# VHH binders against Ras and Rab interactor 2 (RIN2): the designs that were tried, part 9

Target 1, 92 residues: Ras and Rab interactor 2 (RIN2), of Homo sapiens (Human) (q8wyp3r787to878)
Amino acid sequence: FQNYLRVAFQEVNSGCTGKTLLVRPYITTEDVCQICAEKFKVGDPEEYSLFLFVDETWQQLAEDTYPQKIKAELHSRPQPHIFHFVYKRIKN
Key: E = the ipSAE of ESMFold2; O = the ipSAE of OpenDDE; V2 = 0.75 times the mean of E and O plus 0.25 times the DockQ between their complexes.

## First folded at step 4 (VHH; framework vhh_rezetamig_d1)

Design a3 (from e3 with Y55H Y105W R107K Y110T; at its last look DockQ between E and O 0.68; V2 from the best seeds 0.00; counts 0 for: pae E 5.1 > 2)
Fold by ESMFold2, look of step 4:
Structure a3 (fold): chain B 92 residues (1-92), chain A 124 residues (1-124)
Amino acid sequence: as target 1 above (92 residues)
Amino acid sequence: QLQLQESGPGLVKPSETLSLTCTVSGGSISSRSYYWGWIRQPPGKGLEWIGHIYHSGSTYYNPSLENRVTISVDTSKNQFSLKLSSVTAADTAVYYCARHKGYSWGKTYTFDYRGQGTLVTVSS
């Protein structure tokens, strides 16, 4: 009955780290960003957002979107897609 | 009530840059819920997605156009814009600005508001 969301933290001058978050199925992107700001200890959370990396492209996720629904949609496609949720600076 | 209105020149010379502005009224472009995008319909053809922008300035473009397209947002004027460089006759189309709620990762775009459209003709 647990629900998980894997989120990578990307910083330009350091390596990428990841955490698996225990979340409700309807967590918003805004809520994920708040959790990430705390867990990754960023001092300037307004400079960060959650991004989706899929098909070798990046897209910033709007704050009232639902990452678990996005994950379910990507998994339901007949073609395999590699995707990642990444907490990173908006300008990077 | 939300309104989207395209503005810009209806005639553009080949090799020049097509430039359009969308003015949003009855709502804020800085909304956390929405993307702001451009689509076009060439004569006798279906809709083609061009790209969109989030109020942060983050953009996502149609890969077939990405080397020629720039979408910008001006939150202080409640506007966003399209520039399409190096135009040819193939770029003649009705251009629409639009608001997205939700995502499209390919051709399946759902727009909850759209402008009336503006015809842009690329002259020879």
Scores: ipSAE 0.175, ipTM 0.589, lowest interface PAE 4.9, mean pLDDT 84
Fold by OpenDDE, look of step 8:
Structure a3 (fold): chain B 92 residues (1-92), chain A 124 residues (1-124)
Amino acid sequence: as target 1 above (92 residues)
Amino acid sequence: QLQLQESGPGLVKPSETLSLTCTVSGGSISSRSYYWGWIRQPPGKGLEWIGHIYHSGSTYYNPSLENRVTISVDTSKNQFSLKLSSVTAADTAVYYCARHKGYSWGKTYTFDYRGQGTLVTVSS
């Protein structure tokens, strides 16, 4: 596993900005969210979560999942996939 | 000890909306690790994934059904529901609610718990 994770921060009125996080291979989604909240200076982190965007679909990642494992799995697919980890507000 | 139980009408008329509820007992739907979803099996066919929801309310649907499917969650009742609009005979199936382990994507999921299933027949 690589020790970096690219995460995009999506806000309604400010567009999307990306950051490369240096994280351990088995960091949880919850931990990544905490890092994102700090780095992006989010005041209400409870309203945000980490989403996986792949194949034109959005999926919120459960807190106990492992983004680095997901990344590795996606990279191991026979066909390449363009995917993004996006830190954004939970809808509704 | 975790149990999932489907409930709702077993007969729906064409063009109407199929509505089912899954009641979860023996565990909290507000899990940090699982998604709560619906699958179905039409007569003589394999299992088809419909979609799932996280306790936050975030949903993920099968693209083939996305326009007709709505999944909702009620954490206070420890329930989640399925609505499938504009049904036809093709929607006749045994419907199961299930818990998905970890993350899921595409149409492949790992279930560790599933309801007994309920037959929903679309007929005039």
Scores: ipSAE 0.778, ipTM 0.892, lowest interface PAE 0.6, mean pLDDT 92
ESMFold2 (binder alone), look of step 4: mean pLDDT 83; pTM 0.847
OpenDDE, look of step 4: ipSAE 0.775; ipTM 0.890
ESMFold2, look of step 8: ipSAE 0.159; ipTM 0.576
ESMFold2 (binder alone), look of step 8: mean pLDDT 83; pTM 0.844

Design a4 (from e3 with Y55H S104P; at its last look DockQ between E and O 0.04; V2 from the best seeds 0.00; counts 0 for: pae E 3.1 > 2, placed apart)
Fold by ESMFold2, look of step 4:
Structure a4 (fold): chain B 92 residues (1-92), chain A 124 residues (1-124)
Amino acid sequence: as target 1 above (92 residues)
Amino acid sequence: QLQLQESGPGLVKPSETLSLTCTVSGGSISSRSYYWGWIRQPPGKGLEWIGHIYHSGSTYYNPSLENRVTISVDTSKNQFSLKLSSVTAADTAVYYCARHKGYPYGRTYYFDYRGQGTLVTVSS
């Protein structure tokens, strides 16, 4: 199945931009990071990771997690949620 | 084989800080696939998730406890730790360190390895 994943790119000197990625339903966080490194043209991809921002809290996503499953779980909650997937520096 | 071992004092006075260390052997805490967490079980109750940490230092805590919890990691010692401040009798429980495979979706947590647990009693 074709799916979309909205990812924000946070960079200290460039501000925050976003892209909607066309991804497989079972894409891993590792794969999303690879796509983001290319799409956002980062030169040092090892310094970046995918984070989830929800409930006023940041969580770094481990490489074998599944962003589309996380999105589905958040949408299944009884009330509306606002959340963001953010590709950003690990130590920033 | 991977083993997790809790250590720390078994008796803590009210209002003080509970402090535990988990030593990981047979594997590395620098894994990019796992989170390292703490769970507890009060006497006669079910398991309660406390929080977890990624090897980078990124933490996520149970909202009901987050104002009192600090989880830290020391990759050079292959250890991670729990500090729970301002304890009361309600914090008496068996505490377990655990490895969480992947992201715990929703409010559900899961683990594939857990220590034997250590009883911490909050009492004068």
Scores: ipSAE 0.345, ipTM 0.704, lowest interface PAE 3.1, mean pLDDT 86
Fold by OpenDDE, look of step 4:
Structure a4 (fold): chain B 92 residues (1-92), chain A 124 residues (1-124)
Amino acid sequence: as target 1 above (92 residues)
Amino acid sequence: QLQLQESGPGLVKPSETLSLTCTVSGGSISSRSYYWGWIRQPPGKGLEWIGHIYHSGSTYYNPSLENRVTISVDTSKNQFSLKLSSVTAADTAVYYCARHKGYPYGRTYYFDYRGQGTLVTVSS
């Protein structure tokens, strides 16, 4: 139940293009990116990263972070926050 | 006019636990907008983010230190603390407590207030 991660592709409002991934708590962002590359069938995964969109700001997640722990931390707040994990291209 | 002040011993022996407390004044740590974190700067190196805590007690730690780090908060005292276990010489650094705006989950992070820092030396 807690081992799911909803990831949008390219943008926050990707509609039904997002996917729900099975991600264990200690799976790194790097590993999640690999899963995303496969699921979204990107040809150049080296140009993509996992981002967190929260409080109207984009944050690129470091590869060694744990998305599930981030999700859990955000959910533990007294008031809910709307946030999104987004797999998208890194801006140059 | 928020102020953060680190306190704790400046000398810790190897394998012992480093313990620091941050006292916040001029504002409450019970804010919805900020995280309360610890960062450090080893001699000759850049800043390293250690972890943070939300006023509710939710924590997130640097994966490289996660197994040794514990951050706690005491809202009644307007304080939050750092414990770093099993220290080595590599943990010698100036330690800062800081207020974080945003989520320091990437390589970059932002803090708008931090303490003056306290040197902690690990030595036998």
Scores: ipSAE 0.112, ipTM 0.523, lowest interface PAE 2.0, mean pLDDT 88
ESMFold2 (binder alone), look of step 4: mean pLDDT 84; pTM 0.865

Design a5 (from e3 with H52Y Y55H; at its last look DockQ between E and O 0.06; V2 from the best seeds 0.00; counts 0 for: pae O 11.1 > 2, placed apart)
Fold by ESMFold2, look of step 4:
Structure a5 (fold): chain B 92 residues (1-92), chain A 124 residues (1-124)
Amino acid sequence: as target 1 above (92 residues)
Amino acid sequence: QLQLQESGPGLVKPSETLSLTCTVSGGSISSRSYYWGWIRQPPGKGLEWIGYIYHSGSTYYNPSLENRVTISVDTSKNQFSLKLSSVTAADTAVYYCARHKGYSYGRTYYFDYRGQGTLVTVSS
């Protein structure tokens, strides 16, 4: 469903956990980061960002991007890519 | 008007490090919307992306080059740079610095501004 976004949380001293967020279709990466900071209860949100992990490669998503559009684009490719949105520290 | 200008040596010896700087004028590299990166075009070939950096310092690189490439930013000078180590004749190309809007996972057609390019020749 286009109103849901699965986001994993990665922390250095803990494993990955995930949450499914209810989001509007045009939510920005910046807004997702704000929601993630609250949902995952991080104390230093300026040290975190949303990343795309696809084909063994990480990319920090720019704040003025739209994760739901990225998801739709990846699903539209001839072969589906395995991908994850990950909220994690910028320098790790 | 936004402008990107490449600078650096046009001739590099094999096994040495290719080093280029891109100066951005008419806009800020501390943009929330854009990545800043390097693309190259070997003679007679298509464009090949090298890598991109967000102003936070977060990078992503073409997997075929990642062990040899470093891209960095200097936001105080409104500049970003490329270092490509251990070059060979295969690294001879026109190198462009470029701006990419939003999501750009390895796709060269998502850039909206690039420099005029600078030829770097790897030769003894």
Scores: ipSAE 0.037, ipTM 0.471, lowest interface PAE 6.1, mean pLDDT 83
Fold by OpenDDE, look of step 4:
Structure a5 (fold): chain B 92 residues (1-92), chain A 124 residues (1-124)
Amino acid sequence: as target 1 above (92 residues)
Amino acid sequence: QLQLQESGPGLVKPSETLSLTCTVSGGSISSRSYYWGWIRQPPGKGLEWIGYIYHSGSTYYNPSLENRVTISVDTSKNQFSLKLSSVTAADTAVYYCARHKGYSYGRTYYFDYRGQGTLVTVSS
């Protein structure tokens, strides 16, 4: 029902650099990345991806995944988790 | 010295809407670094997160309560509120408002500040 997605830029603890995006449930990670590129005004979006930081691990999200579904799933778990969506550069 | 204080009726009838307000003092809810949330603890059970709100109005709700929960913010009063509709006895709990660090999701106890809590009993 609530279609918001908070995305940090570059790092988990980016302070005020994060953006709150309106993202419908079936919007792909690819589409979210495009939104992030525009919002964060990156000049080389091909070098960026959307990452999930959870359980002290980084996961690069595949383009065909659904961030809102991932968020919903994590929230539904019996055990609470701290997790972050982060738009950042892909490491070489 | 941030302080959070819950206020609202302690008794709600079944099928009615539970309504609580959190008044924040010693700091602004307009800070970009924090989310403002509600959690509850039913008798004999653990903490359950209800949801958060960012100062921009962005909300995040527990999926189990999403259809019944509305959290709103009033920056002019430095307050944020909880509405839980269609309550049953299962909604009887001590309700807490709390401040949550930004970008952190899913933790029921990951708050740096919270109120003392207010008991809300659902009864006929």
Scores: ipSAE 0.006, ipTM 0.220, lowest interface PAE 11.1, mean pLDDT 86
ESMFold2 (binder alone), look of step 4: mean pLDDT 83; pTM 0.847

Design a6 (from e3 with Y55K R107E Y110T; at its last look DockQ between E and O 0.65; V2 from the best seeds 0.00; counts 0 for: pae E 3.7 > 2)
Fold by ESMFold2, look of step 4:
Structure a6 (fold): chain B 92 residues (1-92), chain A 124 residues (1-124)
Amino acid sequence: as target 1 above (92 residues)
Amino acid sequence: QLQLQESGPGLVKPSETLSLTCTVSGGSISSRSYYWGWIRQPPGKGLEWIGHIYKSGSTYYNPSLENRVTISVDTSKNQFSLKLSSVTAADTAVYYCARHKGYSYGETYTFDYRGQGTLVTVSS
């Protein structure tokens, strides 16, 4: 089982910080967002989501996506990939 | 039963904007699980992914097209659209709207429903 997930928090004009979350392997993106809203103390959580940054591109993760599955899939590829899970505003 | 149906002009003049709409029936475009996207197949060539949109309005585009492409949703009509600006003959293709599930990254793009396709010809 994987029971941790590194998530960066990105806020407009404030830079990035990161936290390692203790999560179950089958946690959804929606549940991760709920944890992130509390951990990063955002006041308007409906304006945020979890994004994947990989290959110089951003993609909002759908609410019932499984971040630990994505992490495992990226690690299983023959070539290394640099990727980040980023909690950030949807429209910025 | 989910159905996706493309609509829009089949003939577009060079330098103008290609505009297509996909109407979704038998399912909701406001899905928490799915992305809604566009693919095209130029004559005699393979499929090329154009981009997709989530119910939030968040988009992800093929980098080779991103400066000319806009995908939007209208959740009240259960529709999403494609606009491709400044078209040339190279944009002649069969265009498909499609749904795919969850995470999509590189070679993990999967489309489980696709429209019949509509031919768009760019010609003067």
Scores: ipSAE 0.281, ipTM 0.676, lowest interface PAE 3.7, mean pLDDT 85
Fold by OpenDDE, look of step 4:
Structure a6 (fold): chain B 92 residues (1-92), chain A 124 residues (1-124)
Amino acid sequence: as target 1 above (92 residues)
Amino acid sequence: QLQLQESGPGLVKPSETLSLTCTVSGGSISSRSYYWGWIRQPPGKGLEWIGHIYKSGSTYYNPSLENRVTISVDTSKNQFSLKLSSVTAADTAVYYCARHKGYSYGETYTFDYRGQGTLVTVSS
């Protein structure tokens, strides 16, 4: 219910590099990426994207998705899942 | 006006690799909001999600098939492909390429466009 999103930088276990962002429910992944670019001070944001790491799998989030909705959905599952949002460079 | 069309051999021998290509027309696979995926329907069974790929090349596969599945994208040809290795009779199905928007946790997706499907039979 809280409008916060914990985002790690580059890797899941980035330690102190993670940041808690204020993200409203209908803020798109594209917008979250813009916030991340600013917060993590990346010079080439076009090479970065927001990824979801859950159940030992990586998934890049499409720009028009809603990270807060994804978070809410994950929390609504009967079985708890450990997941991470990670702002990292796109692998090409 | 978006159209997806599957192509590839309809017969594959056991232990070989199933290979299909999806050609997209009437739209670009470089869209920001969409994933491009594969689903299949074995005879007498429901639809099974195989996996999808984003325009960047990032993939997400059904865990039950992950070790055998490879999905790739060729934006220059507006195509994406499926490779399923080490096939058995259980892989006999009608295969569909499809597009879906957004993210659905649990490997369930709604597809706004999909191909007509192509039957792939695994047989000696």
Scores: ipSAE 0.204, ipTM 0.629, lowest interface PAE 2.1, mean pLDDT 89
ESMFold2 (binder alone), look of step 4: mean pLDDT 82; pTM 0.841

Design a7 (from e3 with Y55H Y105G G106Y R107D; at its last look DockQ between E and O 0.37; V2 from the best seeds 0.00; counts 0 for: pae E 12.1 > 2)
Fold by ESMFold2, look of step 4:
Structure a7 (fold): chain B 92 residues (1-92), chain A 124 residues (1-124)
Amino acid sequence: as target 1 above (92 residues)
Amino acid sequence: QLQLQESGPGLVKPSETLSLTCTVSGGSISSRSYYWGWIRQPPGKGLEWIGHIYHSGSTYYNPSLENRVTISVDTSKNQFSLKLSSVTAADTAVYYCARHKGYSGYDTYYFDYRGQGTLVTVSS
């Protein structure tokens, strides 16, 4: 049932920290954001979103995407990639 | 030739903090492709992943230990460290520092280089 998802938390002047989340395999990005707001103790969760950093690029993940499926696709590539899921401010 | 070497006290009293340092030689800890991690093996048991760190300072911890563990990196010394607070006899183990390649998972079976290991005993 359960799966692990690593998420980094990026905040100005706090550096960057991460936590490993216990999640269901088909959890949505929206649900991950809810968990991150609780785990990282964010007071203004509407200002944050989950991002993917891969191939030196940032991509904001839409609420109806599935991070565990994205992770599986990245693992299936011929060469391994370093990637991070990052919970950070949208900057809007 | 990459080499990882653990250092630190082999005996720690209960309730105190276990502190270890890993010195990396033959390669740079600032690599964009690798994580630097700690694993342990309690007597008679399998390997347990403790956590790892990217050179930027991003940390990833085993959920069972996350409240007690801190991993840090010092890129200027090519070193990374482990602090495990409030230790008990259950924390007695051989501790290894290691390099992890690939995805941002926590699977200890994907470490491709590790140190010789250092026994840390928690006893009064």
Scores: ipSAE 0.000, ipTM 0.174, lowest interface PAE 12.1, mean pLDDT 79
Fold by OpenDDE, look of step 4:
Structure a7 (fold): chain B 92 residues (1-92), chain A 124 residues (1-124)
Amino acid sequence: as target 1 above (92 residues)
Amino acid sequence: QLQLQESGPGLVKPSETLSLTCTVSGGSISSRSYYWGWIRQPPGKGLEWIGHIYHSGSTYYNPSLENRVTISVDTSKNQFSLKLSSVTAADTAVYYCARHKGYSGYDTYYFDYRGQGTLVTVSS
């Protein structure tokens, strides 16, 4: 179960619209976005990005980052964090 | 000082629904810092994550079990529960409830507290 990545669509509380993806540690955010575009059936993937919601803040992930490494890093912190990966539209 | 304790029938017939409850003491399940989940260990196999619930009621399940799993929370009793429908012999395992450290809504990378576990056997 270590190679799973839960991604919500549009919002943190997506009402069960999130999907569980198989994502290896060295899969980039760009690649994850491609997977998300397919899974969530978005027609304009260029308008979307992968975001991390943690500590009440939104962070857009750069395409060359590694979501699984980010996840592992957050888990390694001594203080617990509630965090979410969210595939949503880029703010204009 | 936090304690988790599983309770429920140890024997379930095939095709029936496995039902377990986790009673939490020494702390509140309404904490914003944790998820509350279930894991299991079949005989001779490793741990398998089943799913978890957040205090808001949001749930996340293992994809392999998602269609059969329901996790609920009762904040008034400081409990959360597991239901696994349509069980087979493959669902025989020791079931644990656990408190999860920070999550992206997925697996049991870290749980700092866990119950002693309860054996559930699926047999006719």
Scores: ipSAE 0.008, ipTM 0.227, lowest interface PAE 10.6, mean pLDDT 86
ESMFold2 (binder alone), look of step 4: mean pLDDT 84; pTM 0.856

## First folded at step 6 (VHH; framework vhh_rezetamig_d1)

Design k16 (from k1 with Y109P; at its last look DockQ between E and O 0.06; V2 from the best seeds 0.00; counts 0 for: pae O 4.4 > 2, placed apart)
Fold by OpenDDE, look of step 7:
Structure k16 (fold): chain B 92 residues (1-92), chain A 124 residues (1-124)
Amino acid sequence: as target 1 above (92 residues)
Amino acid sequence: QLQLQESGPGLVKPSETLSLTCTVSGGSISSRSYYWGWIRQPPGKGLEWIGHIYKSGSTYYNPSLENRVTISVDTSKNQFSLKLSSVTAADTAVYYCARHKGYSYGDKPTFDYRGQGTLVTVSS
């Protein structure tokens, strides 16, 4: 696995900014969220989560999932897929 | 208050497997954003990070020990364990179980709680 993860930060009514995170291969989504909260200076991280956008579909990632493993799986598919990891507010 | 306590044999023969268990009290292993790890300090040397486990079971090991190390977690018992196979005299050390927060790749682990340590001597 590559040791980087590209994450976009999405704010309401604003553009997206992105950062490349240097992360361990089996870091959890929970930990990635914490890193994102710190790097994007989010004051209410409990309202945010990590989402996967792939094939025009949004998926909220559970805390105990592994974004790097997901990335690797997507790259291993026979057909390429455009995907994004997005740190954004949970819809409630 | 969170407490960590190491337990296991203090003497291991060469080529055998070192086995230790860390019992956590005053808190849950299922705590968010924490890794549960093992570190050791050989006599006259500095601390060496061995590896850690997350509540999900995800592990990460020091590359220098990866092929000999197994860390496991039992959330029902609030315990996690270390197995180090094929030990030699070089594995003689005080072993500590510890908790540390999540961090980016390459960061040095910092521990907010650690056990008192247990001496494990490798000798025939």
Scores: ipSAE 0.019, ipTM 0.372, lowest interface PAE 4.4, mean pLDDT 88
Fold by ESMFold2-Fast, scan of step 6:
Structure k16 (fold): chain B 92 residues (1-92), chain A 124 residues (1-124)
Amino acid sequence: as target 1 above (92 residues)
Amino acid sequence: QLQLQESGPGLVKPSETLSLTCTVSGGSISSRSYYWGWIRQPPGKGLEWIGHIYKSGSTYYNPSLENRVTISVDTSKNQFSLKLSSVTAADTAVYYCARHKGYSYGDKPTFDYRGQGTLVTVSS
C-alpha cells in the first residue's frame, strides 16, 4: 500500500496549514523533517522539528523514529483518540 | 558500557519538592535516537512512567503528574533531572532514570535501559 502522512505546519502567532506527504513505510522522522523544510520553505530548518500532538500534549519525535509506525500504533488502540503530526519550532 | 545513576535526597518532607539527578556514563545524552526519562514504582504497586526529555529540551509528561513535574537536561554535564513539587506520602517510591527509544503515551513504561533505582521516602 501507498502510505500517506498528514503533517500540519504551525508558525508562531499564525494559523496552521498542512500537507499530505506520500511516504515510504520506513521513512524516519529525520527524513520527514527534511521534506517539510523544503515543502514549507523554512529558512532555518535547524529550529524546527516534527511533533506528535495527542491528548492536548506535545511530544517532539526522536529523529530515528518512524511516524508511520507511530500512526499505526495509535490507530490500533481500543480507546478513540485524536492525534496530529505537526512540524513546528522546537522552542515555541 | 552505558550506565545511568540516580542521585538525590532519600527523604523529602510533605509539601516540599523532590529533586533527583541522573548521570549518564558510557553514552551521550545528545543522542538522536533516544529520550531520557523517569519511572517510579511505589511499594507493592506497578511501574508508573513520569515523563521524558529529548536532547533539545522538549518534554512529555504523564498527564496525571504534569502539573507537578519538571524534567530538564544538561547536555554539557551529560545529566538530566527530575523535580516533583508538592509531594505527599503517595509519592514514596523507588525512582528510576531510564532511556527510551521512540515515543511514549500515557503511563506505559517503554524503556530499554534503566538505572539501579533510588528509594525516596516522603515523611515528616
Scores: ipSAE 0.403, ipTM 0.731, lowest interface PAE 2.3, mean pLDDT 85
Fold by ESMFold2, look of step 7:
Parts: structure tokens; C-alpha cells; sequence
Structure k16 (fold): chain B 92 residues (1-92), chain A 124 residues (1-124)
């Protein structure tokens, strides 16, 4: 899909699963979190958020950001970046 | 209008902890859009990013400083803070609190607002 976003769901001691979401280019991080809460059936969605894992570091994505723009920017770099969008608990 | 104001001691002894607070006015640190962070400029040198924090308490630090840095947020006071432990003379710098929009990766995040800065001198 041309308008897709791969999101991993990480749960403590349960490992990771992933889903490919069909999204519009300007979907916000907050909207992605709402979709993830429904699809992964979490009971406490306020304790989860979307994170970017890149260059061996984690960063919580602010709610009013655009994951598809972040993905496009990472792909535009001259060196390949391995990155993941991960829906997981906020623990810092 | 957004204003960021640093406060804290301007003189710190070697091996002790540097502590600064940033008070935010004209905007909320509970913002859905922004991260809040610290940068510094040693005398005669360029800016060095220290780290930032989101309203949730989630932090992202410069790897070169990660073992010595703690950034905290107090949303009820509209403030965030920096603690840098085990300081040496190399930590003498002008320290700025700053606002960052969007995501950051790599070693040089971009900030769109900074405070006026506060000089912290590490000296015996």
C-alpha cells in the first residue's frame, strides 16, 4: 500500500506483534494511537503512546505530529535508517 | 507571547550536581505539539544539545551526557528542570532552556525558541 504505516505493539513479557495500517498522509500521532488502542484492544489507552525507535534510541512522538512525514524524512536520508513505529506503554 | 526563563545557581563546585529550572510563560508545557529541553554553549564553542522531555515525562538525551543527565517536568508549575551530575570545568557554559517541535533523531535537534541563557561556572 502507498499509504500505509507499520506499527508494532509491544507489551511487557508478551513480545511484539505488528499491524499495517492504511492511513492518510496527514494522520496525527494521536489518531494513530486511537486506532492502535482499538485494534490491539488495550483497556488503559491513556498509558500508551506511539514511539519512534531509530539509531538505537526511543522517542515518544508528540500527539500533534505526523508519522507519515517522519517516515518520508527518514527515507530521504542518504544513509538507510532502520526505524520502527511502536505502540507501547509510557514508562519514563 | 511565549517566554522561557532559566533560574538556578551560577556557580557549582566540581563533582557536584548542576541544577536549573525553566519557567514557561505564554504557553503550556502540557502542549500536545512540543518537547522541552536544554542546550548549552561552552565559552568559545558551538551549541550542544543536552536533551528534552515530553509532557508525559518521556525523555530523550544526548548519548554523550546520558549517564549524568536528568530532565524532569512539573506540569502543575509549568516548569521543567535539568540536573547534571559529577560536573567538571568542562561543563562551564551558558545553559538555555528551549522548545522543540516535531521529532528528533541523531545528535543535533533543532529548537525554535530559547531563553536568554544563564551562565553556569564550574570552579573550585
Amino acid sequence: as target 1 above (92 residues)
Amino acid sequence: QLQLQESGPGLVKPSETLSLTCTVSGGSISSRSYYWGWIRQPPGKGLEWIGHIYKSGSTYYNPSLENRVTISVDTSKNQFSLKLSSVTAADTAVYYCARHKGYSYGDKPTFDYRGQGTLVTVSS
Scores: ipSAE 0.404, ipTM 0.741, lowest interface PAE 2.5, mean pLDDT 86
ESMFold2 (binder alone), look of step 7: mean pLDDT 81; pTM 0.827

Design k18 (from k2 with T108S T110A Y113I)
Fold by ESMFold2-Fast, scan of step 6:
Structure k18 (fold): chain B 92 residues (1-92), chain A 124 residues (1-124)
Amino acid sequence: as target 1 above (92 residues)
Amino acid sequence: QLQLQESGPGLVKPSETLSLTCTVSGGSISSRSYYWGWIRQPPGKGLEWIGHIYKSGSTYYNPSLENRVTISVDTSKNQFSLKLSSVTAADTAVYYCARHKGYSYGDSYAFDIRGQGTLVTVSS
């Protein structure tokens, strides 16, 4: 059980920013996005979402998914893969 | 009740583009909870995940197929579509559209609803 989730913030023309969030196992992607909007102080949260970046591939996480469960599933894979949760614009 | 139905040509010539449409009824593709995707089953083989799309238009493709695959969504028609370019005889399969709730990676897939399937034969 790890109650921490590392989330990177990707913004055009900005430096790399990230935060480690203390979140419960059943926190939803939507809930994480709300926390990120507050912590990263975005004025247009409807334009942002949480993405999974793994093996050079981007995937937008559905609002009703559970990032901690996704993290656990990825950690259980036979071959280690580097992955990141990234809060960024949907369009960009 | 939610239903998915595939449509499109059952015959495609080698080197051409395979094009299929999935019509969703009994529910909306503009879902907060689900991805919409395509899977296929060649004769005598297992299921292969092709890719999926979220309501935003964000896509995730099987890396082995990603240079040939385009999935798009039309929320006004409650439909999503597959285009697979440069087809060969190896692309002959029954193609299914599906609803996915969980994370999918490579050949792994978690779908709870799929269409009846449509046979697409690649032949000259």
Scores: ipSAE 0.212, ipTM 0.630, lowest interface PAE 3.9, mean pLDDT 84

